# VHH binders against p49116: the designs that were tried, part 76

Target 1, 238 residues: p49116
Amino acid sequence: EGPLLSDTHVTFKLTMPSPMPEYLNVHYICESASRLLFLSMHWARSIPAFQALGQDCNTSLVRACWNELFTLGLAQCAQVMSLSTILAAIVNHLQNSIQEDKLSGDRIKQVMEHIWKLQEFCNSMAKLDIDGYEYAYLKAIVLFSPDHPGLTSTSQIEKFQEKAQMELQDYVQKTYSEDTYRLARILVRLPALRLMSSNITEELFFTGLIGNVSIDSIIPYILKMETAEYNGQITGAS
Short names: E, the ipSAE of ESMFold2; O, the ipSAE of OpenDDE; V2, 0.75 times the mean of E and O plus 0.25 times the DockQ between their complexes.

## First folded at step 5 (VHH)

Design u14 (framework vhh_brivekimig_d4; at its last look DockQ between E and O 0.01; V2 from the best seeds 0.00; counts 0 for: pae E 7.9 > 2, placed apart)
Fold by ESMFold2-Fast, scan of step 5:
Structure u14 (fold): chain B 238 residues (1-238), chain A 121 residues (1-121)
Amino acid sequence: as target 1 above (238 residues)
Amino acid sequence: EVQLVESGGGVVQPGGSLRLSCAASGFTFSSYAMSWVRQAPGKGPEWVSSISGSGGSTIYADSVKGRFTISRDNSKNTLYLQMNSLRPEDTALYYCVKGGYLPWRDEFDISSQGTLVTVSS
């Protein structure tokens, strides 16, 4: 059939909360991260292949890969988010928490290691100058991962992942024809996404969620909404 | 003109149950997610639960998860909140609002009178 992704799937525009506060707080960080997570789920919902897998499979896939999608989104939107400023604010908060004995030394070490891995990933993507088409296909490769435990329809998911890989290869070879090894340099970045803990991501970016709900609860709520209702919900249009 | 009318509140002992209702008019009820929001005296509004337009998707604040059940009857344009195992800290004015859960929204368009729930001996 047709291509896995259309030109509409390349558009990925994050709208940040405005105005930015003088001092970053957990509410601003949580709102910024939540907007990115919602944009990422909206992007996944719009893919016909994703829709074709059905609601139960869709929920299972996004629950398994949301941290990888979110991290790719952080890298893609690093400039519009002023991600370096957000990470600096989180580090400052952690330093204050050490002084107040609110966190164990082992936990602080785990969180700092996560922040370093995230910074390294974002820096590597920036250095490679990954474009919008490449990000769209990398997200599709991550989304259509057949190897997460408990998945059904794994053959169909694998087929969509292979289609994403083939279309990315075609795009890169055509667009960056003089850089023979560009595709390989891009693809070797993906395993690093699985080294980052979703629990630590949730702690860093999603403290202050209204109602103290989990990301695991938000995912099925959003994915099971009708398209028209979801568009109204995500834009805040009444 | 959007109109929402809450009812079903009252006084109940700890561990008791109440069912709240919200009668909606002035918009296509089935096309919109709906939420319950509560406000205790001297505190800001607290989001409680949301339900999608079809009723197929629900989400609950951690404080009420496992105790409250949100539901709707689109044929009657009515939203419900079944509250079980009520605690003194559930005492509040309860409001229904048009719109679903949005993680960064802590302000709600509360234009109705609400229904009072008091949990005490």
Scores: ipSAE 0.680, ipTM 0.851, lowest interface PAE 1.1, mean pLDDT 89
Fold by OpenDDE, look of step 6:
Structure u14 (fold): chain B 238 residues (1-238), chain A 121 residues (1-121)
Amino acid sequence: as target 1 above (238 residues)
Amino acid sequence: EVQLVESGGGVVQPGGSLRLSCAASGFTFSSYAMSWVRQAPGKGPEWVSSISGSGGSTIYADSVKGRFTISRDNSKNTLYLQMNSLRPEDTALYYCVKGGYLPWRDEFDISSQGTLVTVSS
């Protein structure tokens, strides 16, 4: 059959909230993160293979890998988002919580280490100078991971992952023929995604907006939302 | 103006103990987390420990965990660092810093002179 991804799946353009405040408040951070989350999930939804898995299966996939997709999105959109500035702002907000004794010492360390891991991952991806095609294929590989617990149609998911891997290999071979080990260097970065806590990511980027609601619980809603609603949100017209 | 004055440094043998103090003024001491940072000869600043405003939460670098204890007396506007089982690698200039833990940053708001700790046989 045809390729897993087309050129339309390479486009991944994040629009930031406007205007940018002088001080990055919790609302701005959460809104920015939400836009990225929506973009990532709607990107997945636009893949024919993803649709072919059915609503229950594809929802389960996104629930399992949303943190990884989100993190890849952060890396890909780091410049547009001014990610370093956002992370610095998050730390500043966290400092207030520390002063008020809202967090245990161990929790503080855990959260700070997570922020470091996020920054390190994004920096590593920037150093590799990953292009839009490579990001698209990496996201597909992460999305179609058959090794998450509770998944149905694992054989089909595996097939799609293999297809993504093959297409990435072909692309890298064609585009970066002089760099024999580029594919390996890129793929070796994927394990770092699974070392990151989805709960901490959720707390850092989304608690100010969704409150006590979990990302897991809103994923079905996001996947069902109309493109027009999403576009309205991006343009600030919502 | 924020003022921090460290004291308690000195020369000690390996396995020995020291207690550092930091006198703070120029701000509401109890409202701010505090940290200890050290700088060894030829190296950059290294975070050591932090404590919350009330003293209810403490965190430590892995290199000092189990050996060092950070504490504070808000009635005296004083920060402390009890250092036990000292090692040669603990030799450094120790600074008191206003603010909490930032593990990935090598820049600290160091405005004080620090106190020198030397661990040698």
Scores: ipSAE 0.017, ipTM 0.323, lowest interface PAE 7.3, mean pLDDT 88
Fold by ESMFold2, look of step 6:
Structure u14 (fold): chain B 238 residues (1-238), chain A 121 residues (1-121)
Amino acid sequence: as target 1 above (238 residues)
Amino acid sequence: EVQLVESGGGVVQPGGSLRLSCAASGFTFSSYAMSWVRQAPGKGPEWVSSISGSGGSTIYADSVKGRFTISRDNSKNTLYLQMNSLRPEDTALYYCVKGGYLPWRDEFDISSQGTLVTVSS
């Protein structure tokens, strides 16, 4: 039948909170991350193949891969959002927490290693100059992963992933015909996404002043939101 | 203009129940998500729960999950919060808010007086 993704799924425009403060703070970081999360979820639920899997499967699938989608979004939007500046502000916050004895040494080491891995991943993607079509197909490959535990309909999910892989291959071959190894170089980056910790991502980007947050527990609510509410969440308007 | 009026607060014993109501006017109620937010004495506002415009999707703060139930009646322009198994920590002013707030977003557009819930032994 038709292609897995259409041109409407290639557009991925992150709008940053305005104005950017002279000195970054936790509120700006959390708002920027929230917009990216909602943009990523809006993207996923707009895909006809995703819609065809049904509500329970959709929820299970996104619970399994939201951190990988979010990390791809960070890499895709790293220049526009000045991600390196945001990560530097997080490091400064961690240093203050050490001085106030708020975090254990083992946890701090774990978080710093995660920040380094994230910077390395984003740098590798920037060096390859990954375009919007390539990002869209990489996100689809990550979204339609059949090998996560607890999934149902894994045969159908695998078929959609294979279709995303074939469409990426065709795109790269036709668009970058003189770069024989481009597809292989792109695909070799994907395993690094599985090593990103969702609970550290929550701590870095989604821990607010009020309490603990679990993205996993809110996925069903996010996926069921009406379009008008969704647009407000993506732009930060309520 | 948008108006939100809360009611149903009161004094209850630990383990008791209360049902809060919020009468809405001045906007198309069914087109907007709605939320409950609470503020304990000496603390900042805390998001409690949100419900989609249709009522088909709900979400709760971890501290109230399993004990509180948010609902709405779009024919009466009314939002509800059923509060069961109340604890002293639930003591707060409770506000009805237009919009779908989430745990990690901490800015709330509170424009009403709220209704006081006191849980005391």
Scores: ipSAE 0.013, ipTM 0.447, lowest interface PAE 7.9, mean pLDDT 84
ESMFold2 (binder alone), look of step 6: mean pLDDT 82; pTM 0.827

Design u15 (framework vhh_brivekimig_d4)
Fold by ESMFold2-Fast, scan of step 5:
Structure u15 (fold): chain B 238 residues (1-238), chain A 121 residues (1-121)
Amino acid sequence: as target 1 above (238 residues)
Amino acid sequence: EVQLVESGGGVVQPGGSLRLSCAASGFTFSSYAMSWVRQAPGKGPEWVSSISGSGGSTMYADSVKGRFTISRDNSKNTLYLQMNSLRPEDTALYYCVKGGYLPWRDEFDISSQGTLVTVSS
């Protein structure tokens, strides 16, 4: 069988909402995050191996891993999003909430620990100078995770994950031949993605969703959407 | 020209049911996602539910999930909203809109008259 990913799967271009508001607000943050989530789901849908698993398996996989895909997308698109500015605005809001006793100290601590973990992850990826091919394979590795509870077809999913791992290894060894330990440095970053709470990610980035709809509800809708409608939502084109 | 005509609204007691209809014309109905949007007195429009062109995908606002069911009959160019277990807070003018749900979009192209749903004790 051919390669798991083609060059088209390396392209990952986030289009930010325009214009940027003078002061960051929940609506702008939610719109930016939603565009990244939609781009991430469109990316997953374009993979032939993913399509071959069937719609029910596709929905279960993305519902299990969307937070990991989203976090990798945040790291990859950190500059385009001005993620550091967004996180600084959130931290400033939390600091003010502490001073005004508007939120419980325990909840604020949990959220700030999550932000710290996110910043640490993004900084480690930036320091490693992860390229577009490496991001594509890391996203494929987390997408084709056979070990989430409740999944079926786990043997086929595992086969695709192993293929992603082997193709990443081949790419890194050929492209970064002088850096013998690069692959190991990259792969040890991945377990941190599963330690980040999807509930806290949803609270930080998606509180502005219209009708208070959950990410769990959005995922099945987008994955089962017709391609023309999906493209219209991503690009704003008809 | 695109025309959308809602019907089926009325006055019901809490816990009651209503079925709304939207007759569509002037476009290839099966090629477009459709949405229901409501506007309560003195408030802005609120998205309620969306359905893909084929009917294979549906979305619901958390406030109506489990109570409302969106459906369509592409052979009749008609969109439906089955509303069960109605609550006073469901009182609104209901509009059908060409197009699907967008999580960041709070502006809807509402050009029709809507159908009024009143839930009162």
Scores: ipSAE 0.392, ipTM 0.729, lowest interface PAE 2.8, mean pLDDT 88

Design u16 (framework vhh_brivekimig_d4)
Fold by ESMFold2-Fast, scan of step 5:
Structure u16 (fold): chain B 238 residues (1-238), chain A 121 residues (1-121)
Amino acid sequence: as target 1 above (238 residues)
Amino acid sequence: EVQLVESGGGVVQPGGSLRLSCAASGFTFSSYAMSWVRQAPGKGPEWVSSISGSGGSTVYADSVKGRFTISRDNSKNTLYLQMNSLRPEDTALYYCVKGGYLPWRDEFDISSQGTLVTVSS
């Protein structure tokens, strides 16, 4: 009963580590990315429909789509993160690595192509001036994707995705009534998220993780954290 | 004042098992995630495993995944680490630490005595 998302699900406030270092380093990038990942997972678990799927199903769902959620979060928080500066620093490091023969040319090419795709996605979202409600519903559409391999309860997931699409349509048509094709322009951006490798995202943003844990392995842990623990981690207060 | 007392360490042969315990006092144990951290001779501290306050969620370092099991008994204010299939590289002083896994956590506030685990033939 009721809408899939409430006004509380529109709020998405990333708190950056402070102070910002004079020169970007792996620790700052990793901490910033980790805060965004934790915020994204906390956002997902706050949705009653997500909790209604049950712990096994909702964990499998996030494991399948975390990269898409994270990328939408990067686009939404690009300004507060100074994402363009972070990506420029990574590109500069990769270009220097080519000259120093420290990484294979094929691997560098794959990573550079991923960065280009990420920049194109973030630029397209910025040009469309996607608002907070639109981002919330796009994240919900991505979260409730029934087509990932290995998922259970796919019919219920599909119903939640359809509900997200319907609520987004209602919002856009009422809020941007003068722009008849806005919804279509927004939705055609989503397939690009599936072209971005989760392994390359992990390499770019999470290389500094202690214990060399994979994102896949920490997802169940993050999803079961208490609300106070989530708040402490996304603000750095604990 | 947070007090943590580790026990259960010893000398075992490769392939052996040990169960470590940590007795906690001075804080509301069930309200905090807890971690195990180890320090091998001549090396910095390495995070091993974390468990949520309720015990419902656990996470492990890749080096111990499938071999170690973290658990807790909130009624006894006690944290446990079950270590199976021990290897020489698991030789370290083991510490329990207040707080869970944090991806940006590159240092650990170790104030307890720890418990020594030696894996040798």
Scores: ipSAE 0.142, ipTM 0.587, lowest interface PAE 5.6, mean pLDDT 86

Design u17 (framework vhh_brivekimig_d4; at its last look DockQ between E and O 0.03; V2 from the best seeds 0.00; counts 0 for: pae E 13.2 > 2, placed apart)
Fold by OpenDDE, look of step 6:
Structure u17 (fold): chain B 238 residues (1-238), chain A 121 residues (1-121)
Amino acid sequence: as target 1 above (238 residues)
Amino acid sequence: EVQLVESGGGVVQPGGSLRLSCAASGFTFSSYAMSWVRQAPGKGPEWVSSISGSGGSTLYADSVKGRFTISRDNSKNTLYLQMNSLRPEDTALYYCVKGGYFPWRDEFDISSQGTLVTVSS
């Protein structure tokens, strides 16, 4: 078998809605987030190993790790997205809810902590200056995680994860030979992803989805989306 | 030129069923996801359901989930919407739309006449 990832899997270009509005409303945030989500899932399905697992297993994997993939995508695309501005806007919108006493104190704390975790994670990744290859392998490691409940073919998933890890190791050793601890520094960021709530992420970024559909429901739809339609809507003009 | 022609609308009592059809022409039907959109009097268009080009994936608005079923026959260039357990709030003009579901898409290119569904006692 060949490598898990190829150079084609390194490219991860998010196209933002244009132009950016002066006021970042819920619609803009949701569209931006959705485009990232679609891109992430499209990326996943472009991996031969991912396809080899079958549609049911593929869907289950993405359902299990979409939040982590999405978060890695946020980090990777933070500049293009103006993530800090988006998060500020989200906080502003939340302030309105707070003023209206729609949220409990505990919930407010949870949401704010989540936003803080997201920002910190993205900042930490920026500080590490993670490159496109490293992001690709990290996403693969996250994607092919066998430790989610309800998964089938866990042995195969584990093999793919190991392969991703080995390829990352090889890449880091070759590219950053002077930094013997880079791999470790990169990998120790992954646990932070598991501490983030998918529900809160969904509430923050995907509020106002048309039809009130859940991310869980949309995942299989995105995974089976026609490529032409995806390209037309995601990479084209909004 | 893209042409979509809806049919199957009518008057039904609450709890009743209808099956809508949409005949498509002017484009490669199987290459495009399709959607149903409805517009009630005095309201804007509302997304109802979408189906992928191959028909392998479907998605529904929460308001119709479990009651409506979208399907397609690519050999006939036809889109369907089976509507069961109809409610008065389902009363609307129903439109067939080329294109699938996108979470942020609240505008639809409606060029057809639609088919009227009226649910009343």
Scores: ipSAE 0.789, ipTM 0.896, lowest interface PAE 0.6, mean pLDDT 94
Fold by ESMFold2, look of step 6:
Structure u17 (fold): chain B 238 residues (1-238), chain A 121 residues (1-121)
Amino acid sequence: as target 1 above (238 residues)
Amino acid sequence: EVQLVESGGGVVQPGGSLRLSCAASGFTFSSYAMSWVRQAPGKGPEWVSSISGSGGSTLYADSVKGRFTISRDNSKNTLYLQMNSLRPEDTALYYCVKGGYFPWRDEFDISSQGTLVTVSS
């Protein structure tokens, strides 16, 4: 049966577009976010348990959880991405838009609440000093969620999730043996991911996509992408 | 093959009403937020309103709030803008664009001819 993840699934190296522009703009943010999305999809696709579920199930799973995986990736890569700077710039622009009465108050409130939840989530993960192994297992727990509507093979998905949970428990107990409540503190952060709006995530990070396409619609193409083409996307090489 | 075709413009007196339509083809209409953008003579493009792909969320520029209503019919691949209480300042070429609006977005993907609205006596 073997472990759910190997050491190769712990490596999660995001490379940013270079050079960083003098002023953050939608194109830089979108390219950076796209690299994280592709890295997250490649990570999921590389897991033997995920491969074993089959192409249709793979697509359904990733469509159901991409925002949760992306949000975990944001937390893991927050420093590399300068995420706190990006979010602060967005907040400043929204505050200026309120003063100029450019946007609906209801929409601005929804976006601001989402930003606050995202900042709180990333800060809480940073305060817990979540390591790369813990992130890998948390992403696996999120990926193998059997309770999303429309999934097939839910019994097998549930078994993979339980395996991820047990391997995380074993890792935490072995590595953080002096911290009795670490596993519980880590796991209670996961429900917040289901409350994140994929619509607002797209607006915050993916507004530069040609045609403003939804991420849901491109997932099947990303999952079918050949390895050489995929590597070009995550490195920015043509 | 993305195509956006506006219609419903015309000449109207101040205080009048018009309803603009935008017929969409060449993409999955319901999967995308849509916006109206206008360009007055001698000025740059100005965002007017946006609507989510489902139609559940709408946004308006403050200059049109309470007077304009954006809507969509995903079964007909059509975007609408109901314009009431029109003012001379609303005179512009109105464009339908694919995508939403956010304050840091500095480009509009205008791919259509637009429909002219003239408000004068």
Scores: ipSAE 0.000, ipTM 0.167, lowest interface PAE 13.2, mean pLDDT 82
Fold by ESMFold2-Fast, scan of step 5:
Structure u17 (fold): chain B 238 residues (1-238), chain A 121 residues (1-121)
Amino acid sequence: as target 1 above (238 residues)
Amino acid sequence: EVQLVESGGGVVQPGGSLRLSCAASGFTFSSYAMSWVRQAPGKGPEWVSSISGSGGSTLYADSVKGRFTISRDNSKNTLYLQMNSLRPEDTALYYCVKGGYFPWRDEFDISSQGTLVTVSS
């Protein structure tokens, strides 16, 4: 049995829309987030173990975990996205909305709490200096989560998750041999991903979606997109 | 040269149905996702629906979901849009375009004449 992930699965390069506008707007934020989401789904569909589970299982897994994958991607790509700037702009807008009494105080509180949790997660990952291999395995661990309701093939999913955990352990032990507690520090960060609402993530980052489609609708479309069409769009080939 | 020819538009009452067709030539049709895009009078283009090259995957704008069905016949190089339960706000020129849905694709290559759909009392 070969490794779960290859070196090709470590490469995770987000190409941002250019140039960044003088004033952040919902369309720039949405395009940036959408590029990250598409990159994340393309990454997942490239894993042979993922493909082996079959199309229906693939769709169910990504629908269940897209928010966790997206959040890991935000942390990994925080610098290239200027995520702190985007979040600061959103916070300023929400504070102004409170003062103008345009939105429910309870809703604004929920959204602000979500932003705080997201910032704390990204800061913790940055302080740990998580590398590309570690991010790839963390994404694999959340992707191959057997505990989501309605899943079939849960035994096989669990085996892939365990394989991801074992390969992460092997990598960390070899690469950071002098830091005995590094793996534990990394793994205890993962439960926080489940505390972040996918509905609030969608409201914050995907309000500008062309056609107002839901992420739930986009997932099966992207997972079934022909590779040539996807690559043509990403590379600009027509 | 990519050639796309839309047809099937017309005048219909609210609640009515129309089936649009797009005849494609000049490229390997089955290798490309295709989309329907519409432009209402005085408005910019609005994406409506997309279908993968094989026809195995479809996506719809929320405004048409459950009412419109996109399909294709790769043996005839033809794209279709079945429009049911039509509403006055569906009134627009309808264009087929080469390429699928991407949230960051602000511009579709609309080079054809389109087909006019008018929903009125």
Scores: ipSAE 0.672, ipTM 0.851, lowest interface PAE 1.3, mean pLDDT 89
ESMFold2 (binder alone), look of step 6: mean pLDDT 83; pTM 0.838

